# Designs tried in a protein design chat: VHH binders against RCC1 domain-containing protein 1 (RCCD1). Part 24

Target 1, 376 residues: RCC1 domain-containing protein 1 (RCCD1), of Homo sapiens (Human) (a6ned2)
Amino acid sequence: MAEERPGAWFGFGFCGFGQELGSGRGRQVHSPSPLRAGVDICRVSASWSYTAFVTRGGRLELSGSASGAAGRCKDAWASEGLLAVLRAGPGPEALLQVWAAESALRGEPLWAQNVVPEAEGEDDPAGEAQAGRLPLLPCARAYVSPRAPFYRPLAPELRARQLELGAEHALLLDAAGQVFSWGGGRHGQLGHGTLEAELEPRLLEALQGLVMAEVAAGGWHSVCVSETGDIYIWGWNESGQLALPTRNLAEDGETVAREATELNEDGSQVKRTGGAEDGAPAPFIAVQPFPALLDLPMGSDAVKASCGSRHTAVVTRTGELYTWGWGKYGQLGHEDTTSLDRPRRVEYFVDKQLQVKAVTCGPWNTYVYAVEKGKS
Key: E = the ipSAE of ESMFold2; O = the ipSAE of OpenDDE; V2 = 0.75 times the mean of E and O plus 0.25 times the DockQ between their complexes.

## First folded at step 9 (VHH; framework vhh_7mjh_2)

Design f4 (from c1 with G99E D108S; at its last look DockQ between E and O 0.59; V2 from the best seeds 0.00; counts 0 for: pae O 5.7 > 2)
Fold by ESMFold2, look of step 9:
Structure f4 (fold): chain B 376 residues (1-376), chain A 124 residues (1-124)
Amino acid sequence: as target 1 above (376 residues)
Amino acid sequence: EVQLVESGGGLVQPGGSLRLSCAASGFTFSSYAMSWVRQAPGKGLEWIGRIYTSGSTSYNPSLKSLVTISRDNSKNTLYLQMNSLRAEDTATYYCAREEYYDSSGYSSYGMDVWGQGTTVTVSS
């Protein structure tokens, strides 16, 4: 009758505070390593020093610089200073709690409020593991912020479907597939063609006419994926997190360019290093303030994305995982600590005949849910 | 080249005091929050505390009474003063740069540069 495909979570990258990320003890895991088998994890939310795991049975467990457990948890969202927890109540309402990370789940939360989810029809529960819904609240009329005030209202007209927070900016995907951004913009992470900050959600006009299905926010960069599988990416590229030429590949020769930075016609920031090939300085892109279309190898379609502080991960329609950006903790999953400014497939999953279904990045690590491929 | 170099470690008696230094080079030191982190033998990292660009500090609550972090931006140097040391404070001590690129200073998102560490042994 119905076939089951077993699945598991894997982790790689930084784990120096004791975060569960692999079987060995150390500061880093450079290849995907399975987490505990047999645990039905439905949400992973990672910060720099700790990770929150939520099971389908409602158990919340913390690993790393914070520890502890709680029951009746529907969702959790971790930042370095704060843990947000959505707990089930006896009725249809849920209790949102905000905890200081250093004392999470002990004593009293910093703040708590009942929230009522917006009504919805029958869901399709086909997926087993996903990134979850926080920091967007179930009502879709507010989100939780890692800085007070913790409850941040959203205009009802936005009709938010997904919200992701970077280090200093926010991305919102609405029900129509439009993308809004706000917050800090000094690295071009807002995608409006300037480096100005925005206090309120502002529509990304550059994406007009396209329907986006996913958003992801990194430290200082941004990603969205269209319904047709195209990737748009913008923001800071000092570490190659946009998969655009960086200093590491643009530099040639001994002499370095210590000149003024200039902007391209599309508003991206272009820097030049000493040139060797044709005598011109080799170009690299430090900041991309407009969405840039990114092609994956072999024209693969993306369906999901997640970002850490300086790295990007995407899942393709066929279950492949690509990563790029800063890799010095092994968070790219390529068995080394090499940083990349181009997408590279994580071969572990291909070699193990696994199909990747979900990815969630902490600032300096990567968690992946994968299932066994079905028979051909 | 961005570098952090710790110094000042060594052998001390229980109850003693020690001041560690971290020399920074290759970046604008005054623009970054800085942290001290330690690792006891066979254990994971333990965050000690942070000093912000403003000079204000935040500490691991379990260590708050034992340590003081300071910085001298004119010398590009971070300091950790430790008092009343116990055997459990035996560890390698690291300084680390936090990611503050925002002029407001609130955008820390972990640590991207570490020193090699200096070893402190507390033994009688």
Scores: ipSAE 0.489, ipTM 0.775, lowest interface PAE 2.5, mean pLDDT 83
Fold by OpenDDE, look of step 9:
Structure f4 (fold): chain B 376 residues (1-376), chain A 124 residues (1-124)
Amino acid sequence: as target 1 above (376 residues)
Amino acid sequence: EVQLVESGGGLVQPGGSLRLSCAASGFTFSSYAMSWVRQAPGKGLEWIGRIYTSGSTSYNPSLKSLVTISRDNSKNTLYLQMNSLRAEDTATYYCAREEYYDSSGYSSYGMDVWGQGTTVTVSS
């Protein structure tokens, strides 16, 4: 049994409501900061204003705009209005509870239902049936929605393994590694080549023949990672969240470059008559309605992905973290508030000789689980 | 440039009323939901309420009876009326543009543009 290297959770980004992102003071943390020591956190789910932490001991703690704690919790999923909690029952059954976030887990839940885990079919030798993470229910036949009705059934034929919710859309990964999407499509986030909404789960045809290992959904963008480590990304690119050129960042870069060039040592404004070399303006991509292949620097393979409202985080096979997109609150972890339309490695973990194992993004912050690199 | 500028803050006696204004520029004000947020000294941010593009409003339940949010799209201005002010209402008040706008009142991710804030002090 490979001795599980001691790990810790780190956070960075927006914490204006007092969300725990580590020891940092203020409304923002721009560099990865370790969370409170001694708490064995196994699940992190962040909304904009509060974060839910679940410990291995089954304790749920809320931090930020919502406070409170509960016991016998297996999983939690946080949205701005609603908190979904999966509680252990007296038997094999689990109890799903939906709470108003403002209730601080006090009183009675808005909704509750018993959930029976599907009997592990005898034939899956890979015993770690990754029990579906919320918002997917353990039975994989339904998911929790942040809007009523809170319980939404899934067709049994979908064989859901993972489900992620964006602002207006859903991504489903099935047992065969196929990806389905449905919901709003006006930002291209469904990946079907149209901007139309889909009411029912629709298979992403563009990914047919490929086996996906993971899906992630942001505000209006989507990501999947193949078993071979390829990243596919599609949807909205206003802030560079697709790692594609954006108009907004190009304009900001030119203004900064102009300001930097105007300060010659002798105070003379060199009017660089930038000769308009006729180079066709690099195409800016606002919407990518089909999955685009994204290469990481140095040809690194991805293994994990998570999305915030307008930023993306990817973990490589070697344990490196790459982030890009909207960085206004430091949610990219590069010690600044700059937005990026290219993947950038978070150097903190490299410098600290940490191997990143997991990432989960809130809308405006990022949480990371990392372990010490083994002394080779 | 996208900008929000709060005004109307100051010293007020307990039980008094105050109206704050937020002037918006650099964007189509009518197309965005707007929120008020406050921060008391040494405390975190507290959401006060929101007004949608439709004109409908949502409030923090703890403050609902004390505050009214309105907007004048012709003036690109957001308003916060506060009544029966208490010492606990002493804070810096911020207006903020919502990142996502929806006529149905849907908002998931909060506010992407903030003003500099205006300070309200409630003291006898």
Scores: ipSAE 0.024, ipTM 0.390, lowest interface PAE 5.7, mean pLDDT 86
ESMFold2 (binder alone), look of step 9: mean pLDDT 82; pTM 0.811

Design f5 (from d2 with S109N; at its last look DockQ between E and O 0.58; V2 from the best seeds 0.00; counts 0 for: pae E 2.6 > 2)
Fold by ESMFold2, look of step 9:
Structure f5 (fold): chain B 376 residues (1-376), chain A 125 residues (1-125)
Amino acid sequence: as target 1 above (376 residues)
Amino acid sequence: EVQLVESGGGLVQPGGSLRLSCAASGFTFSSYAMSWVRQAPGKGLEWIGRIYTSGSTSYNPSLKSLVTISRDNSKNTLYLQMNSLRAEDTATYYCAREEYTDILTGTSNYGMDVWGQGTTVTVSS
């Protein structure tokens, strides 16, 4: 019979509340480790202190400061105070449940509602793509918020395809590949060139004419990936989460500049500013309020991105994983606790002949799905 | 450089009281929310509570009757008062800085980036 390529989930970073993240010993995992759950996982959603796992059989399992399990789960989305669960109903409808995180899956949910998926053929010939993963609801006309009111309508003219929530802002990707942002803006995370907050979704005019395929929202930064594999990134950079020079590394200039040069394996010289060799203080960027184009080493094209509180992870078309930003819990996956203001490939997957297919970041950890490289 | 140092741990009788201190240096203490977290031997971390820049507090519901968190911004010091101690309270106690919080917006609770080395409390019968 036909043999399917095997795949597994891996985790690294913070696990101090008992989250399963490989071995789970101590508080941190510094190199990717296979998850020890012994079950097939198709969804991972992580908060600071707990992680929700959804298996291919529809079982939801919680690990860390929250524990418990439930069946018939289609999707789950975790925040520190709130767990949202989408469960299969008796018919084609789904049941959206909202649980207080500390008592999740025990007793009664805070709130529940049946949700009917958006019908195909009424909007777009590719109408099946209107269903997105939480926090975007299957109807694509609302999303679940970690703060009441939990059900948040979206304007009907927004044809949402993906929605991601950061610590205080939201990113929405529409069916045409346009990006909208709203919420708090004081760290430049909205991408409009100002630090003003926005109460309603606002189109990122700087990205007009480009077709985006993915969005990701972190603590105070934002990322999107175009259909052609280009990365646009903006927001707060005090920890290097934008892969732009930071104050700490710029003040140490010589070390960062030389390490960035050593990390470019294609032999090209890095164009970052800095270095004490000329005697001038190295420039740095604390906030980037407009989308900035980010090049990965070796001209790699990106296909997926995910953000934690202060780090960024990107999957390339060829199955490589790059990480950067704050790394003091080992959430960058480089066998150390070094923070970076430049993309670095996670060598574990290359060394194990694995292709990375998906990444999802919790605030201070990273979960990765990878498959063995195939030979036809 | 940024540092947190706990003190005040030690051996204490069941039913006793103890006050832990956390000395902060290398950052503007009054601009950050602070937390206490503990770890019993062989167990994971357990969050105890936090104190915001405003002085208001939030506690782990299972511990709220046993603990009080306070701060003295003039001394850059965080305190944890514990009463009616039991054997299960034997643990290493850590103070931790919450992620930077803008005083104007009050954004916090997205995790902790700086930890002390911990101070050990042993409650022996």
Scores: ipSAE 0.449, ipTM 0.757, lowest interface PAE 2.6, mean pLDDT 82
Fold by OpenDDE, look of step 9:
Parts: structure tokens; sequence; C-alpha cells
Structure f5 (fold): chain B 376 residues (1-376), chain A 125 residues (1-125)
């Protein structure tokens, strides 16, 4: 049994309300910073203004605009107005609690229900039935919504393995590796080739025949990672969150380049006669309503993905972290606040000889779990 | 240009009341949830409360009894009424636009993307 190398959590991005992103002071952290040492965190869920941390010991702690702590917690899912907590019961049963985020886990929950995990069917030899992570309930027959009604049933035919919620949409990965989406579609985030809403889970036909391993949902964009390590991405691209060319970033780059050229000391306006090579203006993509295949630099395989409101993070099989999209608060981890419409490797982890194992994005920040690279 | 401008700050005695205003321009004010936040000297941001597009409000529990948030969409103005002010309420107060507001529920799940310059409130005897 390869001794699990000790890992640590890191954070970067927006922390204006005191969300724990490491030891840094300020409203934002632009480089990965280790979280408080000695806390064995197993789950991180971040809303915009607060973050929920669950320890292996079952302690839930809130950091940021919301404070509080609770014991016997197995999982937590944070939204801006609502906190879902899965608590261990006296038996095999779990207790799902829904709290107002501002309650600081004081008083009575808004809603509570006993959840019975579905008996591990005998036939799944791969014993790690990854108990569905919130917002998917352990029974995989319902999920928690940040909006009333808080309990949303799933059709029994949907053998949900993972569920991710964007701002207006949901992505479901089933046991067979099929992807379903529903909700608002005006930003193309459903992936059905339309901008129409879907009231019920609809199978992504464009991904038929492919087996997905993971899904991620951002504000208005969606990501899938196949078992073979391919990235499919679709939805809104205003900030380059799809790693496709966006007009907004092209304009910003030209303005910065113009300002940098004007500062040359000797007053000579070098008219860069940029030869108008007749190159057709590179097409800018605002909306991608179908899954697009995204290649990482060097042909790296992806294994994990997470999405913020307007940024994307992917972990490679080799343990590298790539980020792109909106970077205004340093949520991309490149020691700057620039937005990117291309995948960029976060060099911090490489420089520190860390292997990234997991990533979870809040709306404006990013959390990463990494372990020391084994001495080969 | 999208802009928020706070006003109404100043010096107030303990136990006094103050009403702050936030004038919005450059966007459809009625389509966004709005928040008030404050920052005391040397401290981080503290969320005060939010008003949704529906007019419903949510408050920081620690401040709920002391503050009321309202909006006038016809004037593109957000208000913060504060009562029974204490020395600990000394801060710069900011209004902020929510990045995303659900048009059906009026709820916001993402950050405040536009901020005013702030107005300073000093509570001193």
Amino acid sequence: as target 1 above (376 residues)
Amino acid sequence: EVQLVESGGGLVQPGGSLRLSCAASGFTFSSYAMSWVRQAPGKGLEWIGRIYTSGSTSYNPSLKSLVTISRDNSKNTLYLQMNSLRAEDTATYYCAREEYTDILTGTSNYGMDVWGQGTTVTVSS
C-alpha cells in the first residue's frame, strides 16, 4: 500500500471577507498559499463570500462572511445564501441539514432530512463507491438546490454519480459516464446546441459514445473530462473561460500594448506599419453551445476539473494544474490579475515539486490539494 | 460607464441614526441585487445586507436589528438606514452590485462586481 504522501491544501483568489486562502493579508491572494497547517481538510466548498472546510475528523468550519463550526460532518456544500451539511447519524443513516449561510450554524436548520445511503449493490467490485458529493445526496436520488425547494428529486433512471450546479444549470454524470444537463440555456451552458432552457435532465447527444469521468459547472459554462483525459468545454466565453478566443481579452491586450509603446523615452512614434497581412480576423467566440474539444499544452491528459463563475481549472494526470478565464482577483494563481483565454500552467506547484491531486473553485477563488512529488 | 456613488456619510453621535444613499448609473439597476458592505479601519470587509430584485432583503444577523436596506428603482438608488449607531460602526460603507442575479428567484450566488468609492461614517461622541 503506497503510503499516501502527506498533502496540503492551497488557496488563491478573492478573500475580501476573510475567507481562508492561506497566510496572506488582503482582499486577494495572487499566488497559491498553503492553508492553516495541521488541519486535516478533506473537503472544501467555497461560495463567493465564505468557504466551508470539512476535516477528516468530521469537523465543519466556516471562514469568511459566515462563521461557525459543527461536528459529525461528512460533507458540506456552500452557496451564497445556503449551506448544506451532511451529518453522520447514530447509524448508517446520514442527516442532511440545510442552513441559512448567515445563521453561522446557530439555531435550527431551515430544513433537515434523514438520508439512507443506497446499499452498495454487491456487484460493484470497485469497492470505493465514491459516495456522491454534495450537492448530490448519498442516495443519488436527489440533490440540494440553493433555491427553494431545496430538495430536488432525480428520476430513478438517472443513476447519478456526480452532480454539479452552475448559476442557472445543472450537470449530471451517471454511472455509465453519460452527461445530462438542465436549467437555463441562454449562455449555451447546457451543450445541446441551443440557447433554450431545459426543464428536465436532457442527455448531451454530442457526447454520446464517449465515457466521461468528471463534470464541472461554472457560472455559465460547463466542462467534462473523459476517461481518456480529453476535455470538453461549452457555454459562455466572455472572459475566456472556455479557453477559446474572446473579444474582450483581445481589446484589453491591445490597449495595454498601446500604452506600453507610448512610454518609449525618445518621442519617436515608431509607426509599426503592422503589415495588414490579410489574415481573416481570428474568430472570437462568445457562446459555444456544443461541447468543444480542448487540448492542453503538450497533449497532457486531464483527470480533474472545476469551474468558478468565469474561470476554469484542470488537473492533469501528471499532477499539473492549468487555469484560464477571468483572473481579476488572482484566482488563476499566476501571480497576477490577468485574464486568459488559453490554458496556463500554474508554475507554483511545479517549482515546489508538488503534485496536484484535486481542485475546487469558488466563484472568485481556487483551492488546490497537492502532495509532495515522490523522489524517483 | 457602470458606476456606483455612495453619499450620506459623516460624523454622528452614539445612538444617532444615519441614512446612506447609493446612486447607480450605466446599467439596469432594477435587474440586479444590491448589497451594502463596510470596512472598519484595519479590519476586513463585513457584509451588511442585500436587497434582491424582488425587494426582499437579507441581513447580517449581527446587524439585522440596526439596519434596513431599501431601493427605489425609479431613482436608481439604494438606501441603508442605520439606527442606534455605536463607535464600532465607524467604517467606510460601500454599495455593491451583485455579479449575477437570478431573474426568476431574485437570488444572487456570485460576487459583487461593481463597487462604489465608499462613504465614511464616524460615530463619536
Scores: ipSAE 0.462, ipTM 0.780, lowest interface PAE 1.3, mean pLDDT 87
ESMFold2 (binder alone), look of step 9: mean pLDDT 81; pTM 0.800

Design f6 (from d2 with T101Y; at its last look DockQ between E and O 0.49; V2 from the best seeds 0.00; counts 0 for: pae O 3.4 > 2)
Fold by ESMFold2, look of step 9:
Structure f6 (fold): chain B 376 residues (1-376), chain A 125 residues (1-125)
Amino acid sequence: as target 1 above (376 residues)
Amino acid sequence: EVQLVESGGGLVQPGGSLRLSCAASGFTFSSYAMSWVRQAPGKGLEWIGRIYTSGSTSYNPSLKSLVTISRDNSKNTLYLQMNSLRAEDTATYYCAREEYYDILTGTSSYGMDVWGQGTTVTVSS
């Protein structure tokens, strides 16, 4: 246990609309930069053009294309056009509000509903010290969607404890450590071995017998982390966001991963390259429709994950941060704009003797909470 | 190689009009939503509007009366028509390719992955 625990938030990646990541003048930040206002932030929720920050004191602030502030906020969840806010009500009830992001929290919300604790009991211990549960509501009987209807009931039998939304899909982690997915599946992001969509939550059979502790949803890919520190990852890999072999060339508008139907025996999608003297096909994986085990360097154990549109970030038990995927805005934090199809440690935190405790990705940026490591 | 190239910028008098073009190459232009974004000197980016693959448009409400976005898929070209220009419209104008989606999370932008180098518009009195 560290004897000194001063902590700070850091940001890197896209900030062209003025999102707080660093200086705020340029379009992007390539290495972690301390946030100026971040000492008691308990929730960061970022969309493409703005970021919502919630403090432990209940203050909500918006940074970027939307700017504004509100008090008495318990949680917030940002999408590009809509902001969901959970606010304290007059009694034991909370007030769920949906705002147009451009309104900057002025006037009236687009929609509001009182929400009551539907399940008796407290959040599980894992959530007690962690800020933010949206889009899952406190009752665990519903979640908020950025598209009407905003209130979406969940069957109580699911016993949800975490829910994450990607661009076209949802991941749900239940109380027993099982994972369910539903929504669009055209990039294999549902993890069922097919590209078909699912209208209702469907259990990931490939993970049966394992206990998952964390889920993360990216634009079109999915990640979960087991209680023993193993990473399972699936979905779209055109930018290397799965840390599986990819073309690793710039995005050229080729849509082979979306329309290709050829699959390997393990259900992953194959894209083969041509050439002037093409011997054996050059194997790579454009789509991985079934969970794949990912090993971090040196066998490090993972404890947290977060995903952007086309990148993935993982925190290890020892406080290291690894990133991979699309990096052209610097959202991988390696002082460059290189995209990667393999995990790479963000050296800034090691160099500063910081332990990473939390990560949250916007679609094209990364926010990290880190504390000072005690002197050894 | 995926590329966007803006053109048509220049000096224009207040009250004047200007049409910007964006030539796309290296991808299936008709399959993507496209946006115009501008950056005034010393300021951050400002989203102007989007045109979907259907040809429908969505605009920044503060700019809606001043701009019209169109596309010609046969020429792989995106256009921005600007009218009644003012000094405050002086900026570098960029076209960008969007990640657009409409399931579970709505029809909002999920970001932009390809940008042009921009074309400069100066409105002088």
Scores: ipSAE 0.700, ipTM 0.872, lowest interface PAE 1.3, mean pLDDT 83
Fold by OpenDDE, look of step 9:
Structure f6 (fold): chain B 376 residues (1-376), chain A 125 residues (1-125)
Amino acid sequence: as target 1 above (376 residues)
Amino acid sequence: EVQLVESGGGLVQPGGSLRLSCAASGFTFSSYAMSWVRQAPGKGLEWIGRIYTSGSTSYNPSLKSLVTISRDNSKNTLYLQMNSLRAEDTATYYCAREEYYDILTGTSSYGMDVWGQGTTVTVSS
């Protein structure tokens, strides 16, 4: 058994409320920074204003606008107004608690329910039944919603393995690798080729016949990663979060390029009559209502994905991190605040000889788990 | 250009009251939830409260008794009324536009994308 090399968590992006992103005192961190050393964090869930950290020892700690700690925690899911906590019971049962984020885990929860894990049916020899992560409940028959009612049942037929919540929509990955979506669709985030809302889980027909390994939901966009490492992405592209051409970034790039060209020393406005070859203006995509296949540079395979409000992060099979989309607060990790409509590799991890294993995006920040690359 | 401009800050005595204003321009003010945030010297940001597009309000529980948020959509202006001010209320106060709001509930989900420059309030005897 290859001794699992000790890993560390890193953070970057917005931390205006004092969210832990590393050692920095600023309102934002533009480069990956290691979190507090010596804490064995196994789960990170970030809202906009606070982050929940769960340790392997079962300690939950909140950082940012909400403070507090709790013991016997297995999982936590953070939203702006509500914190869901899965606590270990005295037996095999788990206790789900929903807290007001402002309560700092003091007093009584807003809501609590005992959750019985479904008995692992004997027949699935692949024993790592990845116990559904919040917001999916361990029984896979319900999920936690940030809005009342907090408990949302799922049809047993869905056989949910993973559930991710965007701002107005949900993505569900079932045991067979099929993807379902429901909720608001006005930004194309449901992937059904329409802008209509779906009240009930609807199968993404465009992905039929493909086996997905992971889903991620951002503010108004969605991502799937196939078992073969292909990335499918759809929804809103205002900030380049789909890694498709966007008008907003093209205009910003031209303005910066114009300002940089005007500063030539000798005052002569070289009108670069760049011959506008009549190339049809590259189509800008604001909304992608169908899953689009996205290729990473160098043909890299993806294995993990996470989405913020308007940015996307993907981990490759080789342990590289790619980010794109809105970068205003440094949540892309490229030492700047530039937004990108193309995947860019986060060089920090490469330079430090780190292999990225996991990524979790908050709305305006990014958390990454990485291990030292084995000396071949 | 999307802009928020805070005003009304200044020196106030303990126990005094102050009304801050935030003038919005460059966007449809009535379509956005708005928040007030403050930052005391050497401290992080503190959320004060929010007013939704519906006019409903939400407040930080620690400040609820001391603050009232209102809006005038006809004037594109956000207001923060503060009463019974204390030395601990000394801070730079910011108005902010919410990045996202739910059309059905009027609630925001992903924070504040546009900020003013802030107005400073000093509570001193």
Scores: ipSAE 0.022, ipTM 0.536, lowest interface PAE 3.4, mean pLDDT 86
ESMFold2 (binder alone), look of step 9: mean pLDDT 81; pTM 0.795

